# VH-VL binders against Probable pyridoxal 5'-phosphate synthase subunit pdx2 (pdx2): the designs that were tried, part 29

Target 1, 248 residues: Probable pyridoxal 5'-phosphate synthase subunit pdx2 (pdx2), of Dictyostelium discoideum (Social amoeba) (q54j48)
Amino acid sequence: MEELIEENNIKIGVLALQGGFKEHVEMVKSIKHCFSECENKYKYSIIVQEVKSVSDIKKLNPHGIILPGGESTSMAIIASSNNDGENIFTFLKEYIKQGNFIWGTCAGSIMLSNNVDGQKVGGQSLIGGLDVLISRNYFGRQIDSFETKINLNLKFSKNNNNSILLENFEAIFIRAPAILDVIDKENVEIIGEYIVTKKDGTKEKVITAVKQNNIIASVFHPELTNDNRFHQYFVQLVLNNHLIKIKI
Below, E stands for the ipSAE of ESMFold2; O stands for the ipSAE of OpenDDE; V2 stands for 0.75 times the mean of E and O plus 0.25 times the DockQ between their complexes.

## First folded at step 16 (VH-VL; framework fv_refanezumab)

Design m5 (from m1 with heavy chain D100G T101P; at its last look DockQ between E and O 0.02; V2 from the best seeds 0.00; counts 0 for: pae O 12.9 > 2, placed apart)
Fold by ESMFold2, look of step 16:
Structure m5 (fold): chain C 248 residues (1-248), chain A 121 residues (1-121), chain B 112 residues (1-112)
Amino acid sequence: as target 1 above (248 residues)
Amino acid sequence: QVQLVQSGSELKKPGASVKVSCKASGYTFTSYYMNWVRQAPGQGLEWMGWIRTYTGNPYYADDFTGRFVFSLDTSVSTAYLQISSLKAEDTAVYYCARVGPWDYSGYLDYWGQGTLVTVSS
Amino acid sequence: DIVMTQSPDSLAVSLGERATINCKSSQSVLYSSNNKNYLAWYQQKPGQPPKLLIYSASTRESGVPDRFSGSGSGTDFTLTISSLQAEDVAVYYCQQYYSWYTFGQGTKLEIK
């Protein structure tokens, strides 16, 4: 096959309803090259924009969307009150089904999850699609916020052991959820884990980041650090998907 | 245009306190950590630590725990360094410097003009 | 806890001649994942704050004259001024930003 050296335009939307959307935009803007300048096989440029409505999303026509953390009930209310008569979450369900990439952080991870610990009928509206069990505000039950170093095993393709270890990544947790279990063990790949020491001295492993095909979830806030490597990962996934689509 | 503007020089007695300000403009304040760097007269640069501007959580280098406190007022994009129980050896120029997003860690790309703190009896 | 050691502590160089400043780290500052050296050089003129010259060991900051260059990898690094100008009189610092931040002790550059 022909060596691809042409410039590609990668469009990233950041849902700007609540939370750290400005910080996510700045992180994406800071990306020069994914994973190394000397390993760059493709030319691309990144366009990132805040999106607040279905109309904004359609106008941008993004290849991937970041769903920031915040308060999920507030985001659902805003999504209903300020759109073109379409619910943003309903639109995002179809966006995901069409194979477009989405990454949820913190509350965004909750909104993407199919199973939320203890959620009853009449709970907040969810987007769904990610087949995990997530515990709302898991870390906030003991400590409101904390930061630590974790390792991330970045996954690029389904059912492939092609991964990159990202060591000593600063993970910021703010009243964060935790993924307690992976329901679809065949399709959900674990990217990050953390060992919690409980008050009684026992240890519990929780999952902090996962990938299910075109859905990425992290419970920590990479947008609040000075390390853009997780944003690079998401953009690389979006780029890879775009390149596959244009070659067919 | 990125700019860091620090408060003016201070003359203090041993045992007093001082609070140095660093006002940022021209960028998203909460996207960049703010660092403090000390330079004693005729000496080299010494990193004191940083403060994460979104959360307000500081990290202090080992030699700067205790009497040195970093704080913020994000409503006016300002970082502060407070030094309590001043000693003569605290006499130095204190710089603020920002670090931005990088592909692991960042360098100090913009510096304030420095604030001279003199501790003398 | 990465210690940065510069050599020499001071040097005098004639105008138009080459100046060379060395910096050695106690541990490698090369991150193999992205193949970058987390090493910066700063220039500090009398009465002024430090100014960034070079990052990633060899990349010049925008607006820095091309007579300034950086080289080296891992633990051994060099700042070179190919043709010394009068305005280059300053103290030069290397700094690692691989694990927290530490500065070298500085190198004072003067006209001979």
Scores: ipSAE 0.242, ipTM 0.687, lowest interface PAE 5.5, mean pLDDT 86
Fold by OpenDDE, look of step 16:
Structure m5 (fold): chain C 248 residues (1-248), chain A 121 residues (1-121), chain B 112 residues (1-112)
Amino acid sequence: as target 1 above (248 residues)
Amino acid sequence: QVQLVQSGSELKKPGASVKVSCKASGYTFTSYYMNWVRQAPGQGLEWMGWIRTYTGNPYYADDFTGRFVFSLDTSVSTAYLQISSLKAEDTAVYYCARVGPWDYSGYLDYWGQGTLVTVSS
Amino acid sequence: DIVMTQSPDSLAVSLGERATINCKSSQSVLYSSNNKNYLAWYQQKPGQPPKLLIYSASTRESGVPDRFSGSGSGTDFTLTISSLQAEDVAVYYCQQYYSWYTFGQGTKLEIK
């Protein structure tokens, strides 16, 4: 059992270049609950660290990475990549391909998206992997920032048998992007939706969060609330995947 | 101060159902799991399971699947235990008990006063 | 499931004397990552709910008299009452919370 416990250490890296990386770290550290029976069935520890470079990531060797939001995040990552001999985008692409989990918030979600509204079809995404169409600063075009309550359907498996509905989840949008459409409807799971009321009174549905295999994206900032359940969700997914890999 | 107050004693016939309530006060209800523990007359304590008050997700111990249902009304900080198809063997005192998150505490620090459920023909 | 076994099932101790209750787990309840034992002791008086006495094998809950102490690690644990008082008459339970929750069968403590 002790050996198993050691193997169940979950490492989470938070990219700490720009955005609310500190808040993400704090949220992960605050995790005291598990959504599944793993809470007391399997013992595990969560190690969360800020990572600022490929070297940091390699040293930590995380099972999951959080990409914080912020309009300057992409720029910061690019700048960092230019200073380091190894491109962090390239590394993260490979990291995802290896089956490791990644969660992008706000700007992070844009980086993970294969298609960005306003860009040429087939344009090269920074990281990519998520088969959605995302609009940059969708809400910024209408409102600067706002707080609202959204519903989130957290699926832990492909089967709807293991899902949790979070109703009235406090969500903070800061000039937020919006997922406009899911391209791969077969493989992309919609976690949350929100009905936006436009200035002209018309309503439009946008997607607030999605999951495709080991890629999670949210356009809101759960790290800025006191509700760590989305972070719990991410960690739970990472843990579940890890347990599968170690054949537990 | 932390208090867990349970509903009163119940007398039921076999086949009937019972719903026991546990009202919490003095703390943030959704920050602690609510556990149910059964104690048959003159017997020891049996953990029945818990419900995550934050999510409403219950977990039932192996011996307490099927006829036992945990539920919540968070608006009044109350947890419920429902037992259907009651049997004589269900005669026991049922306790609700609070537990913090596993990494935080994991032990049952506060208990309700218990609810006696008697199943008799 | 982790099985908890207490010994003895019952004991009678004179007032002022030491009472010792043992608890054994079928597997270790020591978490190596934090070096904590996930073992608690409860006191249950007649007609009352259980009361937490000790957690983490040796940490006394607030309000619990100093005469109560817990010791042990891994699979073997002991609850000790250094000087038995009349109000200590009760059934005592050990409980593991390492993997879900299981209780010992209880130990009835009486005054000799």
Scores: ipSAE 0.000, ipTM 0.499, lowest interface PAE 12.9, mean pLDDT 86
ESMFold2 (binder alone), look of step 16: mean pLDDT 92; pTM 0.933

## First folded at step 18 (VH-VL; framework fv_refanezumab)

Design n1 (from m3 with heavy chain D54E; at its last fold request DockQ between E and O 0.76; V2 from the best seeds 0.73)
Fold by OpenDDE, fold request of step 21:
Structure n1 (fold): chain C 248 residues (1-248), chain A 121 residues (1-121), chain B 112 residues (1-112)
Amino acid sequence: as target 1 above (248 residues)
Amino acid sequence: QVQLVQSGSELKKPGASVKVSCKASGYTFTSYYMNWVRQAPGQGLEWMGWIRTETGNPYYADDFTGRFVFSLDTSVSTAYLQISSLKAEDTAVYYCARRDTWDYSGYLDYWGQGTLVTVSS
Amino acid sequence: DIVMTQSPDSLAVSLGERATINCKSSQSVLYSSNNKNYLAWYQQKPGQPPKLLIYWASTLESGVPDRFSGSGSGTDFTLTISSLQAEDVAVYYCQQYYSWYTFGQGTKLEIK
């Protein structure tokens, strides 16, 4: 492996307890270019690694972390946190506060959400930080798992000053949650929406992906498709932030 | 025609409980959030929270946790507000109001006629 | 919490004249993702529940007379009644639903 300049390495950690962490790693590895590659005059490389503990994360010192998986992933993370000397949730909370990027997929999006529908009053989010209202297994109560095409408005900066529209993005929903509302509309940007036809024939629009500063959430599983553009999006955000930090 | 019809006025002693009902008609009950709004005598409107009629999951505003319980009977398209351990300051008109959820809207398009709850020793 | 402040607290207007009520939010209620103002106006007549008049700051609710109009964006909003009618005597409330729900303190509109 070619020795890369540390300052130009984009390091991505994928939490590898349960879920589709392997698929996420593969998707990140498949990235050949970023959205702004032509605009970037500096050489950079993407390093992706599975992380299973706080120790692993510290060792890698990633610029971004992907939280994969479904409901079972949540349980695995909880179990892991109880066995480790350092609580992974506490670590990730601080990780986010430090301005590092995190992307939650499906169950990961729930963990990042400050408001979970059905949560006990006074209940605490596992990680938190994302100011949305999310419903667990929203689609499970309606149409279970499904695949469809959605449009994604990828937000690279606030106020839609820099965005890319991806039309007809293949999205896989597996007993997926849904974001019902954005609470902090000042900082949370909607990336994806979907119109759901409910069992009673009524229609409801739900949010499928959001960005709040360094927090990204998607209720669908882009890692289960052959389209790595959402992963590219995440890496691009991480890269942009990194370049700012190193004053490039 | 969309209608929200609430139960009648209540007179209660401090420490008692009250349960206000809101019966919906003219639309699919489980497709809209039901909100509760309090208005003390001569005062403004206070949002108390909502209940998702689809799931029965409630959300309470910060000032309305503990003694306030939202519930449903979907079989009769009815939402309920229960207040326990009533206090004099709970004296108010309580409204149920439907939220239009399309496009993540939050405005309240239909209101019940209100239920006066008076708490007096 | 977003604080909604209406002005004036009370207003007396002659029949047929224009009535103007202002509402200010402590922070912007304009959402950049959809460019919508999460602001509504309600009318509450004595002994009645509030009635939705305007939503998205300027959209007139069905069945509401066109003498009612809403304007403004960001933090400053206005409800206007172009020609006051006797039946318009009421308390008017602005409401933000940008971040949860908060109401203005209300403006009492009377006939001069």
Scores: ipSAE 0.752, ipTM 0.886, lowest interface PAE 0.7, mean pLDDT 91
Fold by ESMFold2, look of step 19:
Structure n1 (fold): chain C 248 residues (1-248), chain A 121 residues (1-121), chain B 112 residues (1-112)
Amino acid sequence: as target 1 above (248 residues)
Amino acid sequence: QVQLVQSGSELKKPGASVKVSCKASGYTFTSYYMNWVRQAPGQGLEWMGWIRTETGNPYYADDFTGRFVFSLDTSVSTAYLQISSLKAEDTAVYYCARRDTWDYSGYLDYWGQGTLVTVSS
Amino acid sequence: DIVMTQSPDSLAVSLGERATINCKSSQSVLYSSNNKNYLAWYQQKPGQPPKLLIYWASTLESGVPDRFSGSGSGTDFTLTISSLQAEDVAVYYCQQYYSWYTFGQGTKLEIK
């Protein structure tokens, strides 16, 4: 006579090669609830683990992966030099193609980008898949780090009613890149922007966060704040995708 | 007064090289992208790519990834287009044009007067 | 690549009359994130470089006479000259900047 609620385990991997992976794990663990889209419909729990190899990723079988910020050249070297017999970046290309969710922060956003300003043949290894133009050293030319309040328009679908505005989100920029342009505007939605005033008073608008279907990128470090709402956003996207798959 | 002044016309033989200059004035050169646009005789406009003046990093449209090189000398606010191994089909007017960066725009608000490059055997 | 197709290829219009030039893109150039049409119009007079007339489909560039206007959205765009003047003899180009850049083939406008 007792009703049973199916439990859904949402598994998040955090790539732990270099950079701020511990902070990302802590932020995911702090999530008590997600946005209202999943409330009161299904019971769920969040499992988060560091992953250092293709073997780790396969063992966890995550629904979503976070690529932390850090030094992108070091991460590419580590990804190629481990002893698991597979390049992690090559595996992640297929992981993305299968529709699994991935979120790159800072250096992670660079690694996901299809077009990197000044990228040369034989240069740094990239995962790709995100059709934007990104600049590695956009902010770092003038200042190493800063924080500011930005607005984030969190997109869950392309329709008009499925977004949430986060006003005055504390964004921490550490030698941060910036997205200079979106190449595939049909599929890439802008989540966050920032206006830079040049020394001569000229203003340039740059993109700080985007969503291309199952690929999320941000140039700032939400893992270094006390605000887990961007991590909630990512987990919500992962949960929504999981729920769609199990209904089919 | 924003102005883009290009170098004079060139007459070249096949296999030679040419370097076209575009001198900018009246604005901060490194605050705007510089584009190159080709117009063959009697034909329309063809975007060749840009160079990001702040970094010197070029982007080339697919048809222009080989023999075409964009470069800068920021000390004199000048952009350059170099074409190597010239072919008769490279005969065209080459324009430099400035791009506004606001709101991810790509319209070209100021144009140079153009440089005619003629390649004849 | 997004192909931009203009019509007509050429037209002749009497002084003081309305001229209409159409531009169609092979894909929508309306970006939902900012609700802007990534479309510009240029005028190229004989022997001169192109000159920007209109951007964001309908925004008139500073110094361009108000007889010029742009309209349309998505895939279909129109440049209108409400009262043609002799100085308007030119080739007109549309350009998309939605995904990299491409130009229409041009429309030659002459005095009838």
Scores: ipSAE 0.701, ipTM 0.860, lowest interface PAE 1.1, mean pLDDT 88
ESMFold2, look of step 18: ipSAE 0.685; ipTM 0.854
ESMFold2 (binder alone), look of step 18: mean pLDDT 92; pTM 0.943
OpenDDE, look of step 18: ipSAE 0.707; ipTM 0.867
ESMFold2 (binder alone), look of step 19: mean pLDDT 93; pTM 0.943
OpenDDE, look of step 19: ipSAE 0.703; ipTM 0.870
ESMFold2, fold request of step 21: ipSAE 0.675, 0.648, 0.697; ipTM 0.848, 0.835, 0.858
ESMFold2 (binder alone), fold request of step 21: mean pLDDT 93, 92, 92; pTM 0.945, 0.944, 0.944
OpenDDE, fold request of step 21: ipSAE 0.690, 0.728; ipTM 0.864, 0.879

Design n2 (from m3 with heavy chain T101K; at its last look DockQ between E and O 0.52; V2 from the best seeds 0.53)
Fold by OpenDDE, look of step 18:
Structure n2 (fold): chain C 248 residues (1-248), chain A 121 residues (1-121), chain B 112 residues (1-112)
Amino acid sequence: as target 1 above (248 residues)
Amino acid sequence: QVQLVQSGSELKKPGASVKVSCKASGYTFTSYYMNWVRQAPGQGLEWMGWIRTDTGNPYYADDFTGRFVFSLDTSVSTAYLQISSLKAEDTAVYYCARRDKWDYSGYLDYWGQGTLVTVSS
Amino acid sequence: DIVMTQSPDSLAVSLGERATINCKSSQSVLYSSNNKNYLAWYQQKPGQPPKLLIYWASTLESGVPDRFSGSGSGTDFTLTISSLQAEDVAVYYCQQYYSWYTFGQGTKLEIK
């Protein structure tokens, strides 16, 4: 039996203001040490904790942070920023710049996007960092939720041939945004795509998930399914980066 | 046959507003973004931004924010460019041009004939 | 922003001769994911709007004469007219649509 090495612990923070943060926590708790059929010489412990403030994040000092979805989450974050001594948006911007991993789901993906449909090029974003064009509520201004199967090409590194294709992944969209374009095609990798049939019968291809270095975004809600593979993907990315940093 | 027909030339005073129209025909209007491109006299082409024809959401290039407004009337398959607080440097030919929304980034395959806007005191 | 630079600014070519226009991008417009160059060529005759000639660097637009061709990849691109015709007198523009849209400054092609 492999022993847990304390220095190999991976810490994940889930921003827990509003939304499906509990589901994300549960998903992370269910994760195995290795995403794929990989052999690791070391057994790592995954520590996941809810964080509600900059103080919480600093205390946990996570290797990665999950930004849950829901418009209410965005609003809650904004409200929280007004009450705390330190602005969480400013903190997260720096957090990303430092090379820490962040995953935005649904509304979280919007907050991470540098460009939002209906605005100007280079317009102000809440957090930013992701060089894409994202559309709010692309799948309907009203409560349009749906489930479908999508394919995901999980990229672990920009030049890595070790990608994992997940076919027929259950994807839940809730008033979901959509990524319309990749602005920095050199650094942004497309993980998921979907062909949308509009109400008028026209079709459009949209991006459902992307990776830009330490930034991950998905417009669907994997936390609402029983499939934790996307969470495994995120944790694996964090783990890989951590291993590089500690030179193990 | 795909056609983009724009409104006629405009002569305006500084500070005034102008609204240029671009009427599309011969294709499904909502299947293409409508782009706007500016060309000053004797100068090159400048992309101004686009408007999504299915949602009405605009996206403006950095140099074309504030005074420039894209809009639609989908009932007549028409896109509009409004420029407010006109300046002499706004004197140019303005083109509408479509791009397919099927792909993430697209070339501009059909263009309007252009609308000359002259701003002179 | 990706800057597009054309060369030459102006070109005079005899009828029936080959015309070559170059375009250079400040960064690669080749997308590794699909191996496509996000580069287009447009022709603009006096008093007319631009007309699409080539897209994806080398694909000829429908209805465009086959004497027009596009080549290149990454940062260096070329528009070639194999045999210049009188109706080819125009300003030609390259355009990247890799990251938003930017045009070259244009190349004026005239008959020598």
Scores: ipSAE 0.487, ipTM 0.815, lowest interface PAE 1.9, mean pLDDT 90
Fold by ESMFold2, look of step 18:
Structure n2 (fold): chain C 248 residues (1-248), chain A 121 residues (1-121), chain B 112 residues (1-112)
Amino acid sequence: as target 1 above (248 residues)
Amino acid sequence: QVQLVQSGSELKKPGASVKVSCKASGYTFTSYYMNWVRQAPGQGLEWMGWIRTDTGNPYYADDFTGRFVFSLDTSVSTAYLQISSLKAEDTAVYYCARRDKWDYSGYLDYWGQGTLVTVSS
Amino acid sequence: DIVMTQSPDSLAVSLGERATINCKSSQSVLYSSNNKNYLAWYQQKPGQPPKLLIYWASTLESGVPDRFSGSGSGTDFTLTISSLQAEDVAVYYCQQYYSWYTFGQGTKLEIK
């Protein structure tokens, strides 16, 4: 393929270490148009590929990476054994610092978090970068999995003027974590929340999705639904960032 | 009626340990975080951290990551603060305080009466 | 950490008069995602634990007299007592809960 075609292609990597990476690939492929209000000057297409190593990531040179949910301990072990001169998680830390986009779902959101409730010294390796406090398996104490309708306040910039309300999104929670608190509220925006009513009638509000600049996290599994709108959102963020860079 | 009742005053020598208790009543103990706040004599309030009462997972503010240990006994709705290797500078009133009923908020709606710990040779 | 600075350190106000206590944070405590100010006020009477007065900068806790009010946004906040009563002798603290928790140094209120 010619170099000019690559400049117009939005390249999405899906980390295929463990978990639901095939479902993510299918959801990205199902995106036929950019998310609403796309008035860009450039023609673009979406290329999505599984990536399993630092070498795969470098070859694809993606504009954004999806980090699927799965078993987080297994993913950390696999990442440390897939050495192309460095750990995949170590490479992803630098990938994020360079302004490239990443979206972690479920276990992926845990791996991106700076603070994991109950994390023990010498415990699981993490990527970090997202300044939240996340609780592993928050919902799994009551029920293994459930589905519910949630509202998502999709953020495209820190000014709320560039947000879109995605109503009644079917959210699938499978032994899901929850974000208990945002540590850096200046840079982390809440996209989704959920209200739990406890047996004593007490209500607890938890965060289900956030955006910190180029880092997106969600605790639910949009890849297991027929609704690709959250994947559209991520791709739109990647596209917007790419278009800004090439216009400079 | 929400109540937080703390153990009585303690007089200790440097190097000893102390364990302060905070017994909760009038609400579901595991539905709220329990916080610890220190107030040295004649001084202001200093947040020490919290413990999640549903998991027992503590968080310690930076200045309290060493000799201070939070723990629970959920069977008696009681939170504990243990301070080891006591120093004279640990002399203070120690409060337990309940975080409100929203997980990512942070105001403290009910407080224990305080426990004076005096460290003197 | 977010530093909370109160002013004045102490003040004396006559019974029935208005008292104003200021609190300034080293960075904004207004969260754009929910448009809330993560700021609380506490009253600590002599020999007693602190008592929550106000949260979200301006919301009065249940059972707090309506002579207390909170105002401000972002970095600058004010606690106002419209008509001082004898029982209002206390130290007043602001607290941010925007990024972990920190308290102001306290403002001692005395009745003339």
Scores: ipSAE 0.577, ipTM 0.808, lowest interface PAE 1.7, mean pLDDT 87
ESMFold2 (binder alone), look of step 18: mean pLDDT 93; pTM 0.947

